# Miniprotein binders against Flagellar motor switch protein FliM (fliM): the designs that were tried, part 11

Target 1, 374 residues: Flagellar motor switch protein FliM (fliM), of Caulobacter vibrioides (b8gxb5)
Amino acid sequence: MADELDDQAAMAQWASENPPGGGEGVNEFGDFSGGMGGWDDGGGDGASERILNQDEIDSLLGFDLSGDGSDDRTGIRAIINSALVSYERLPMLEIVFDRLVRLMTTSLRNFTSDNVEVSLDNISSIRFGDYLNSIPLPAILAVFRAEELDNYGLLTVDSNLIYSIVDVLLGGRRGTAAMRIEGRPYTTIERVLVQRMIEVVLHDLKSAFEPLHPVSFSLDRLETNPRFAAIARPANAAILVKLRIDMEDRGGRIELLLPYATLEPIRKMLLQQFMGEKFGRDNIWEGHLATELWTTQMEVRAVLDEQQVPLSRVLNMQVGDTLMLNATPDSLVELRAGAIPLTRGRMGRRNHSIAVRAEAPLTPAAKKAVQKLK
Below, E stands for the ipSAE of ESMFold2; O stands for the ipSAE of OpenDDE; V2 stands for 0.75 times the mean of E and O plus 0.25 times the DockQ between their complexes.

## First folded at step 6 (miniprotein)

Design A10 (at its last look DockQ between E and O 0.10; V2 from the best seeds 0.00; counts 0 for: pae O 13.8 > 1.5, SAP 70.041 > 70, placed apart)
Fold by OpenDDE base, look of step 6:
Structure A10 (fold): chain B 374 residues (1-374), chain A 93 residues (1-93)
Amino acid sequence: as target 1 above (374 residues)
Amino acid sequence: SPEDIQRLLDEANELMDLARRLLELATELLSQGDIESAMQLATRAVELANQALRIAEETGDPELVREAEQLLYEALSLIWKAFAKILKEEEGS
């Protein structure tokens, strides 16, 4: 309790001390002193976090979507528009996918006869067109039908998972990276094995939804080109569920895309607040933040010493100047990711490189971050 | 080629400008109490900054690498701010 409060305070303090560097971009933020009309103090208890609607977001961004401006949608605006798809919180959907992960863990262990770990990386909202354009190729896209919803979803299997599943099922030895023959079309056997895996996942998805609503998922077709997986309009919002499948030294990702229009018949059920909500959301964002931290290429700095010196001294430094540090070869070096202290270690040499041996456990903040990764 | 390097520089700068705009918006949303939207935008800014960083590494421009890294850290910092707000709201409820 006390130590956790101190770590939160330290993170909040660090975050306040390092504001994003205000580049002197001309703040023509016009004085939107527009009178906040007195919203009457209606004491409704539920702090419904007011998710800004798309029109409010578009207004904040100065993106008038009504502007007939044609071709310039390709860069900045498309990605902003994809990120600005308001995620309608569907708390029951998180519970469904948490159940899916548990089911898939068992089913895929049985399917592969190997140790499988399935994790939920993220649930997000995305525009369907932006999703199709973002899919790393090669991939297999399974178009499936939600029978009772009379609509479609998409299940994307990444290249890593395809190769991992094929290699495991064909008795490939651990550590033989399935030779990524880039640009080779998937063989008939590879497609059949991946299809069977997809059918297992769709069965588990049915079982995951069953306590909320009976929904059967049937595989319609497999596509290798995202252009042929068009189940919705490019502008349509969809829920994107990112799953990770780890098989010791192998694995990959499955992505589930459910257009909001597919979920619309059950939307009212998905909007039900589960009284157990406190535990569900934190785990998804923790897992996502975890996954993003793992995939994030960050420079880990070894800080030997910190000295406050006049800027004039720094600017006048020449090649051959000697800086006296208050550090010895035996001093503890602080390992930082950005400004976050990870741990302390001793400098040493490993082969031809300088190395730091961690001598202290991760800082409580870093340990909390890394423990949420396990 | 010099033209290929310039294209990579332009692409990295475009990605970074995008990530900066997402972070500005995420900061505003976070100030308004929309923690979830702020986290989503900040997460997207992490993805863009990581892409910019990869491109910057291919260019071999150390200044561009440093800018992309800085932007990545700002994005991650904002996610942590958002998360700290969630935790504080849950402790107060």
Scores: ipSAE 0.000, ipTM 0.196, lowest interface PAE 13.8, mean pLDDT 69
Fold by ESMFold2, look of step 6:
Structure A10 (fold): chain B 374 residues (1-374), chain A 93 residues (1-93)
Amino acid sequence: as target 1 above (374 residues)
Amino acid sequence: SPEDIQRLLDEANELMDLARRLLELATELLSQGDIESAMQLATRAVELANQALRIAEETGDPELVREAEQLLYEALSLIWKAFAKILKEEEGS
């Protein structure tokens, strides 16, 4: 434990090498306790971790009725004293996996032609060897390669999901129920059908990563014995993602395991972008949002006038009060999409409906918004 | 129902408001060189922004979804700025 070289390697790569948990660098990653592996923990403090109540919000903002005004009471220091989160978690990966479950819900509905719901149960850290020893058998273990990351990951499918998928794809409970005998090897047909599902999931994983970085995930092999799925040293740390697949009264679980070493190039690539000429948000991410917005129907509002009014005047408003607008019948009205002004136009009538005729070019704000979509 | 949608809109906006305040404070801490505190607040902002995004998607309001996604992106970017500063300081040490 006194080897400073191994500690330096751990500090550089978030403890992916020996010794992973004994050095001073580990203290920096684990200095803050509470909730490290329990994002949606059902324990005694789980509800307070997900949605903050008003007292917790006030504490984080440093709100204090005392007139001291010291930095310790109302400033940054008070907010820091209230923090309970760990910084060694990778929040961007949690966003990727939230996206993954939404994509999988759609893809598995299409794949099975059944009502499928995918949900994220848990994201945690675990030693690779402990994970392999913990897998309930029988199961199917898919070793996959993350091509751009030049490393591997593991995806496990539990027995309940295997038989649920086989039942749905072969068109009946009778065929699946007759073959569901615990302790037997999976048939070739069962393995092929599950492999097809796994390939759908890996494609969704690629899509979930695309806004962050393009990563291709390819299936390397299927195993049923964890001994043959040793893609990392037993002591190496990994992220474990547990997914639940609900198919009415059937379904099961999928678990995704990514060693920290597999994820390190993503962290390096993001640091390169922060230090290089591409510091801001990913342009691909903005393009994806723009594509979704172009295909979305949007409400356009015609604003006659906009005024600031004290709240007390609004609360005291009575039926029959007059509100004077700064507009005439010939005044142009502003056409807006949400808060963004698009153009100005004149009110008129077309057939039996009220219409607005645009009489000005798009505003600079609208042009700027459109340019950001390209 | 409209009442349920309004409740979800209120929840998402409250979470986003808190996340924005945490990001503003984290940005100040990062500029002052208090990288660890900045990262903790930005991490909490990510959690709140992600919760808000999930709720916003339930409402079907595309503008709220866009706002939550933008906020989440900004929080993640700040975390990576903090990581980069930590790595630079360790390299210089």
Scores: ipSAE 0.000, ipTM 0.294, lowest interface PAE 12.2, mean pLDDT 66
ESMFold2 (binder alone), look of step 6: mean pLDDT 86; pTM 0.840

Design A7 (at its last look DockQ between E and O 0.03; V2 from the best seeds 0.00; counts 0 for: pae E 16.2 > 1.5, pTM O .786 < .8, placed apart)
Fold by OpenDDE base, look of step 6:
Structure A7 (fold): chain B 374 residues (1-374), chain A 93 residues (1-93)
Amino acid sequence: as target 1 above (374 residues)
Amino acid sequence: SPEDIRQLLQKAYELLLEAWKLFAQALKLLESGDLDEAIELALKALEIARQALDIAEETGDPQLVSRAQDLLNQAREMITEAKRKADQIESGS
């Protein structure tokens, strides 16, 4: 209570001391007070739900296509244009990707015969052209077709994951960083192994969508150059799903790009905030709660030391300042899950990472608290 | 629960603080003329501030929503200014 009020007061003080410089930039943010004209509830016949065309989708997402396409797409303009993509929240899509993460965790564990953790980092909206320009190279881009949606998606595998998968599947020893030969083309074997992984992910994506809508995903081709992975127009909005795959000391990222036009046939289903009774809310959520309760990635913080310092001292920290902690290399680090102290451990090094060796089992109180977060 | 709301609020404040740090770094890079890197950091700030806004909306805290929205607006303005500076450099070449 008192400390929370001090942090709020300190943030308010910092905001007051750093006023944004009063540049008279004319806010031509026109008042979008455009009256929702009453859609008259005219009970007209079975009008086939008109699938919106891309220009209608772009218009609904606030993409004025009418901006004179001066080709001066500096990386900056692409980025601004990407940040202006209004993410239409598709609540059912989050549920689909949470299901995908669970399926992939099992499937990739079986595929690699190693311990695999899959996590959802983010779901965002991006312009297709901006996405293609943002892909860190080298990568493998899988163009896939959503058969029942009659449209395409993109699955990007990063270089870290490619090397990790190849190393795991070829029996590479843990901690041998696959020598990233920068600029080396992927070998036929590397491509085949990555393709098999992509096929596993696309199968899991099918199974993830199945409760919502039956969608089959087929691999069309693998590309290494983003320019040949053009499945949409550069201006077209897309959903970007960032996944992380961790295999102990190895791993990388998968990105799924789904153009809004690909999802348009099922958009109304994706906009549903509530799984209707037919979704078996209990079975997906009991299975998800049971699996999430078991796979809840609790952020475990290793707390070296806690010091009360004036906020002014924190704000005045510069690169090269030395923070004196009341901790020694031999000090016990407290492992916390949120505010709950789990155990204490000694800090050490395992391979290239800092590690904490637990010196005591979870306290009965911590076990009960973690089980109540369950 | 009131405790869940407090944890969400804390997480949203942590995210806002991270977003403000990135935004402050982006401003420094914008001043040095490192426009591409400034914009990359401003986007990271925008992404994190959006996550903070989403959590703020879930908590129903109007002050946190306002603060997250203010940071989003400032990050957008900075990106717009960086664009203007880049366009000026290109047009002056």
Scores: ipSAE 0.000, ipTM 0.196, lowest interface PAE 15.1, mean pLDDT 70
Fold by ESMFold2, look of step 6:
Structure A7 (fold): chain B 374 residues (1-374), chain A 93 residues (1-93)
Amino acid sequence: as target 1 above (374 residues)
Amino acid sequence: SPEDIRQLLQKAYELLLEAWKLFAQALKLLESGDLDEAIELALKALEIARQALDIAEETGDPQLVSRAQDLLNQAREMITEAKRKADQIESGS
């Protein structure tokens, strides 16, 4: 299979590749992640056969075990796949968020007309349900849509930052110099002011992603009750980004949560561009890749004959059917690497094995393919 | 046999998680310029990814094999780049 060999050689040496679940299974991964919440087999017949530390798995994966599930072997695979997703750092996101921090520092200084410094505190993985349960209230939770990714994210603004933004935008006084008191809902004007800040942040997030992949982030709604911000199943893994906003002797925190499912459509780009961006776009990288390909082992096939046959004929093939080859015992055999013919040769024997002796120079197609690697 | 496959799958995924953690740590060290430490951790990640690949191939799980192969290749490329940067510093470039 020429296409597979060429693709395998390039991808085997390229950045980490996690094929989508069967190419057509991107939606199945999301559905499969939903099925992860159904670990019914945890109490099944194979307790000694599946010594599974449920607390250890839950701690590492950050998911809730209360959901409904699928088949036993599929269930174990789902847990393990979620663990890999939960700890699969997407290092390009660190670069994106470093860029975001710089953009936000400028944008929030302009927005507030105050001295603002934005810092990246932490990037981690967390279960969505654990995150929602951990949010100190009161807070404002912004559900936003990543338009090109057709999925959602969450942006949480803590109480201290809400106070700070309202204070600075209203000139340090809010009519009666009111203070935050326990349990009171945010006022309409407070929500509007924070919403405008959130929109600035989402615009900066769009700009931060642009070198990697254009993504527009639009505010879907604001919530103050985490129950209404359930954009993912509780057991689903998500990336949590903690940002610190310093404004003289005030400020607070913004937390950005991106479920892995939201990043799935660009996961390949996050993995592929990681190597390119980290090591630059120097000609050295291109030369390195070419050298790796020249030393790569590849499958070579000896082709006796090649015929076109209707697919229906192949699907109806039965034991005993005859397929006539247009070749004789003395016919030359074509050596190929994938779809690229390399040379022709004569079959023979070497060390009690069938061998092919090359008897022609390298084909023009093979020479052309090699020239592309220079 | 089904129990053996389940144990192999669990072992392979545990090894992949360990290799991924080491790879991520090595990458952070490479970014900070700690090239010798980055190479050491990347070599450990490479070895563990090789073990995971061997087990994944025994399971016949194509996704697991692909993940192990990808991480193995990434670790190899990171080691090559770290050595290139180290040689560049020694030569004054």
Scores: ipSAE 0.000, ipTM 0.160, lowest interface PAE 16.2, mean pLDDT 66
ESMFold2 (binder alone), look of step 6: mean pLDDT 84; pTM 0.807

Design A8 (at its last look DockQ between E and O 0.05; V2 from the best seeds 0.00; counts 0 for: pae E 13.9 > 1.5, placed apart)
Fold by OpenDDE base, look of step 6:
Structure A8 (fold): chain B 374 residues (1-374), chain A 93 residues (1-93)
Amino acid sequence: as target 1 above (374 residues)
Amino acid sequence: SPEDIDRLIEKALRLLEKARELLYQAERLLQSGDLREAMQLAYEALSIAWKAFALALKTGDPQLVSRAQDLLNQAREMITEAKRKADQIESGS
């Protein structure tokens, strides 16, 4: 209550000190209004805004390397342009990929007949050439076409996921890491199984885009060498979507690369401010909420110890100070979901990660609370 | 459940607060002329505000969505202003 009032006051003060200057709305994309010469006064209301080409997009995004700027490499602008690997965040694209994650979770469970969890790790912008050079090999690169957009995308499947999918589909037992024969070419069977998985993902990608725009995705080819997956120029800006697929003890990563030029025809739709009224009431979000409620990764905190310390002691803490916890390595750690105590466990290690082994099942109260959190 | 929505709201609010703090730091750096660091913080704020926005959308709370959108816009404006100041330094030299 008091803090919310101070935050509103600080926002109101900031808004008062920084009134939206009546400066011409320089959209973050500079007013390109100036240089288009006399297009005749033909009163057709349908000013089909010209679809930008990739070089125009790259220039707008600061990916344009074509400027004669030997000087641009040394300037503040080069530092800015190096930081400008910030994607033009397309609000609706995150919604599309959140939808994709759900669709893939269901589809891949059906495809593998195993428990699959799909998560979105990151969305970023990258130069196409930098992406191709960053791909950990061995991998399978699926070149796909967005039919209605008349352009291409790239779907990269990592080696971990390839082996995991092949092992699951061929009836490999849990815990038999398919012997990574490093440097072995993928077999025809492995390629076919991975292709089927990619086709499932591309179908789900279609269904993910449907609420925004109908886009069909068709697989063009599979590549194992990034050099043959060149769908864009090395300098061209692209959106990189990093997905993780977990199958209990197995899994890996899928990366989706969409050149900005591929999305340009629908850019305006992707830039649409989420008017919460239209999408919030759509049955898509109710069904989404219902599906996400079942798949919602609940953040579970492992609480080692809780100590009441004077605020002065916290404020006087320096880098290198040692906090003595009233917990031993053998102490029971409390697992909490938000404020709700779930169970207690012992802290240990599993591989390189700290792990907590639950010593007791969820309490009936915690089960009821987590079921109310369902 | 209502309680999952409440958790999503709480998580979104915490992300929005973190984004706001980063924008505030970015603004201070922008005023001091530390354009690179200001931009870096503004991009981090933009990244966090997007995560908050995605969570806000999952809540269906239009006010939370609006707040997340406002922080996205502020982060964009901060980035644009940092670019403008950089261009002014390059043109004024």
Scores: ipSAE 0.010, ipTM 0.210, lowest interface PAE 10.2, mean pLDDT 71
Fold by ESMFold2, look of step 6:
Structure A8 (fold): chain B 374 residues (1-374), chain A 93 residues (1-93)
Amino acid sequence: as target 1 above (374 residues)
Amino acid sequence: SPEDIDRLIEKALRLLEKARELLYQAERLLQSGDLREAMQLAYEALSIAWKAFALALKTGDPQLVSRAQDLLNQAREMITEAKRKADQIESGS
């Protein structure tokens, strides 16, 4: 009984800070305006695209806060509570999903070998049950787990995108428009191909969150019946992210649904000085990189020169043959770890050993490789 | 481009200064017991600090990120304190 009271109180606080709303996304899946024409909901950020100028900020804040002079009005408190949630989270979530869109554009181009553009349509709030009831079928619902957050989310792939991905990966067979006949179950091959795409998206989602908080997203299961994708109670509030996938002759939509309970640990991390320690701290990162190189035992090769030589010349080579290199004693040599160029350096001698003094900063490839080690 | 980053840094700095000024005013109002006005200014500062934080992340400047994070924390704490005091007064204690 006491556990239920504590859980209920925590959920009530979260719900009041992130009010569930019949968001604009519900209108895209059908007309629910007649059923939700009661209370207005904060429809989103009224600012320009990504960055507000000063006049827009002043206008928005004036609209969100009432200066009517009433000291004891509960309506004012409710408006302030709604604005608190919106302004605390929206800019940071927008940054995360702007990164996701850029990552997905590259990853889906590689995945499909086609020209793909990913766009962020909107971010809104919705009740979980309302979302499940609004999904146009047929569709594929991917239940995924946010491992470090110990909770779940949904990734919904609409019918148009499913068939677009299948067509692209199978070579764009003629007559693919007939495969969009409603009521046909997805084949095993179609489900496997869509699953591969979903794994790419989940990997990009991990990368999009890394600067904020490292979160691994793993696919739990695929469902085609929303009844089996109930990862939250119907009344629970969730964030709905709508993404549009444009291909030159096809495409579709992907929707991400994240219950507020799933995001709560990330909100706490945003309110701490965690961000300054994890990214935006170039001095710390450069120090960590240098320390890792100095403490790691690895074979480093100093490449003096590299030339292309016909195989026949190599096969006929004998001891005593001369190879002319395009290098002088003063030339910089390239230091490599395997195939990865690290830096350039000048040859010299320390005591009775040959040495190379590094004279350039680490290459971008080396920095990226060290980043992957963590 | 380097010029684009410089423009983002300049905008972030302007937003940080505006948020700092609002927090200063909100703190004075909180001390004087003008709780609703203090909370309104703290919400304004919170919104502006969020925008500055988003810009700072795009620049990659660690000092801007740290400053924006500090202002976000200050604004949040001020809002929480103002709400706590307002609720206490409404309960009559």
Scores: ipSAE 0.000, ipTM 0.176, lowest interface PAE 13.9, mean pLDDT 66
ESMFold2 (binder alone), look of step 6: mean pLDDT 86; pTM 0.844

Design A9 (at its last look DockQ between E and O 0.03; V2 from the best seeds 0.00; counts 0 for: pae O 13.6 > 1.5, SAP 83.057 > 70, placed apart)
Fold by OpenDDE base, look of step 6:
Structure A9 (fold): chain B 374 residues (1-374), chain A 93 residues (1-93)
Amino acid sequence: as target 1 above (374 residues)
Amino acid sequence: SPEEIQELLDLANRLMDLARLLLEKATELLSQGDIESAMQLATRAVELANQALRIAEETGDPQLVYEALSLLWKAFALILKAQEKIERESQGS
């Protein structure tokens, strides 16, 4: 009783000693009553496609990139400059690559005679030089030409996929991870088998682009050294498509690199033409957003119990103190994503991990939150 | 470090604030009939929101993930709306 009165008095005293400083900010917003001169309604039908130039975009963003300001902006500027390379997500490319994943899933199943799953991990933009420097070696780099675009792309096959494809096609037993023989050059047979796979993928890429624009992709050459795969300048922006190929206990990655200059002839189509009828409008953005939502790593918290305790009790906790929860091993655990309750479940064990078995469907609040994202 | 995590969170929040501003401006431009500029700004908002999403995934902040995904969706919805307007204009000419 006495101690609770002292804490209230201390809070009241602190509030009295820190009065909100009445900064008399003199609002000298001068009355700029500048006369609205009558702009004559000259009905010139010239819909000048006023593409905002980069400087206008940068001005609208309030990024005065010209400011000589301090080192702390260097990280943000590097991310912004990395983002500046990323400028045009071409929404139609996501459609093309979703179609590619579907085509490749079928084609690679037929090619390997095994169960293949193809997934889109990411679409990003990158500088061509940074990409070439980032490629994990050993790899096979396929330089391909987009015939109708009169330019090149790059298809990178990782070492894991190379060995997986070679093992599957040569009748290698399931579960033998192909021993990565570090430093061994790829054999002629490995190169031929990988080339055939690349030709299948390039055929599927053609079929993926076909609804948007007819583009034929031809393999120019295979490289094992990124230095010889120079199809663009190091500073040139490119779209990087990361694909994962899973074949039960085997697989690896394919990366497609398309310089923006390669896509430039079809840029307007990639921006403007939602061929919604041909690609199925609602299903693609729902599918891509679903894929991004499905690939998005969200921390889901399992909340055993919530107790309101005085802050003093929390501050006085020592290592070795026992917190009594109003939860039993049989109590329902609440699964939350941030503040949103997803569902309730029972806590158990699966192998060596603690697991929660969901016992109820998503809460109406979670459904409504997901539907507000729709 | 906790400081580096806070800097990442502050960066993600700034990226999201910029994405919101771009979406507001894109919505305004779209209402004015400047569909191309609206799509450019909305596309930029997608990127900023995706960067915020990556930071949110790295920091493990589920609220930030949710906000970034919400911005992504609003940006995509605006792009779709812009494209629907282009298609209506192309069918009416």
Scores: ipSAE 0.000, ipTM 0.213, lowest interface PAE 13.6, mean pLDDT 70
Fold by ESMFold2, look of step 6:
Structure A9 (fold): chain B 374 residues (1-374), chain A 93 residues (1-93)
Amino acid sequence: as target 1 above (374 residues)
Amino acid sequence: SPEEIQELLDLANRLMDLARLLLEKATELLSQGDIESAMQLATRAVELANQALRIAEETGDPQLVYEALSLLWKAFALILKAQEKIERESQGS
């Protein structure tokens, strides 16, 4: 039967029915899209019922997670593949590649001594095998290594750019038609000139990533047959960055392909950096949490006696049964917070209520527990 | 078991809802110039989104995994934006 509704569809439907002033997603969560505006009219109906109090937050965070069970290889791999395809809309990649195109514009102008403009056409996700099958030939495919990430990437240079670069570097004339796609093998000189350009681009890529993580990108080899550029399995997901290189009335495109597996160590390192180093080294979050715990109210229990009894005796206990205590009316009572003994005290009355007056200083266990809260 | 998967789905959705609320508040605080509070909330959202991601991976729900990843990267982006704002103010003083 076809009467099914995925939780994903329900969430997307809710987002579409309750627009807070625009579309939902990753593309506009920050303020980078230039919109310093007054979005005050369309808001105000989405967040008021979702706020959890501090106790609920701490309860949720206190549960242990069993993520390493190794339950089902096939199901787990499907989940991993789907998550890798989801990387295409990552906000930080837009920041990195905007920086890359600015660096490349400067570097390629210096490299060619020509008026070069680099622009970002798009960032998308693609399966590696589909990409290799889609490359218009002839082209040069540069396999490069991200050394600190122990992974590879691919730079594809289209034929128009190859011949534009060769023409510019060998003193060609401006303002004429771009060189035709010839379909012939590239000469040794053409490969060397393109290799030099690729090394400039890889250096700029290092600089573009440096604020996030220092990564060295080194050229491994040049290929003209996509079969020899198989740096990942055909089904593996990758991010595809399409760059346009304009050199007057000539130029072409460079495509940068990064398997998502190459980006994963960066994500892990960013997580460790933000969580392990804490902002400002003052541990503001830890200080705030400690202050919150310090003001938490605690239940205190007055324990008259404590005995060990066989479980069968407890389960058979009925109303009217007598339990002998090892205490007298004059015995001191132990005050506890949970399992931690606090002090001992004497029972009495105050203001028509039963009260316990502390008769001893705090126990060493209580003092140790207080020190752990600091 | 199916009951355990449903409990995981409920937990992941609660963690993600909390992370979304923290990020909304952090974005508001950043726009108001309270960079320190914004960074504190965004850092907490990183923790919640990462936990939600691990739980989502156990459920086998690919859209839930995608949403948790998206929240995690949004939190990273907000922290980096706040750090750049702090460094810019230090350089411009």
Scores: ipSAE 0.000, ipTM 0.391, lowest interface PAE 11.2, mean pLDDT 66
ESMFold2 (binder alone), look of step 6: mean pLDDT 86; pTM 0.826

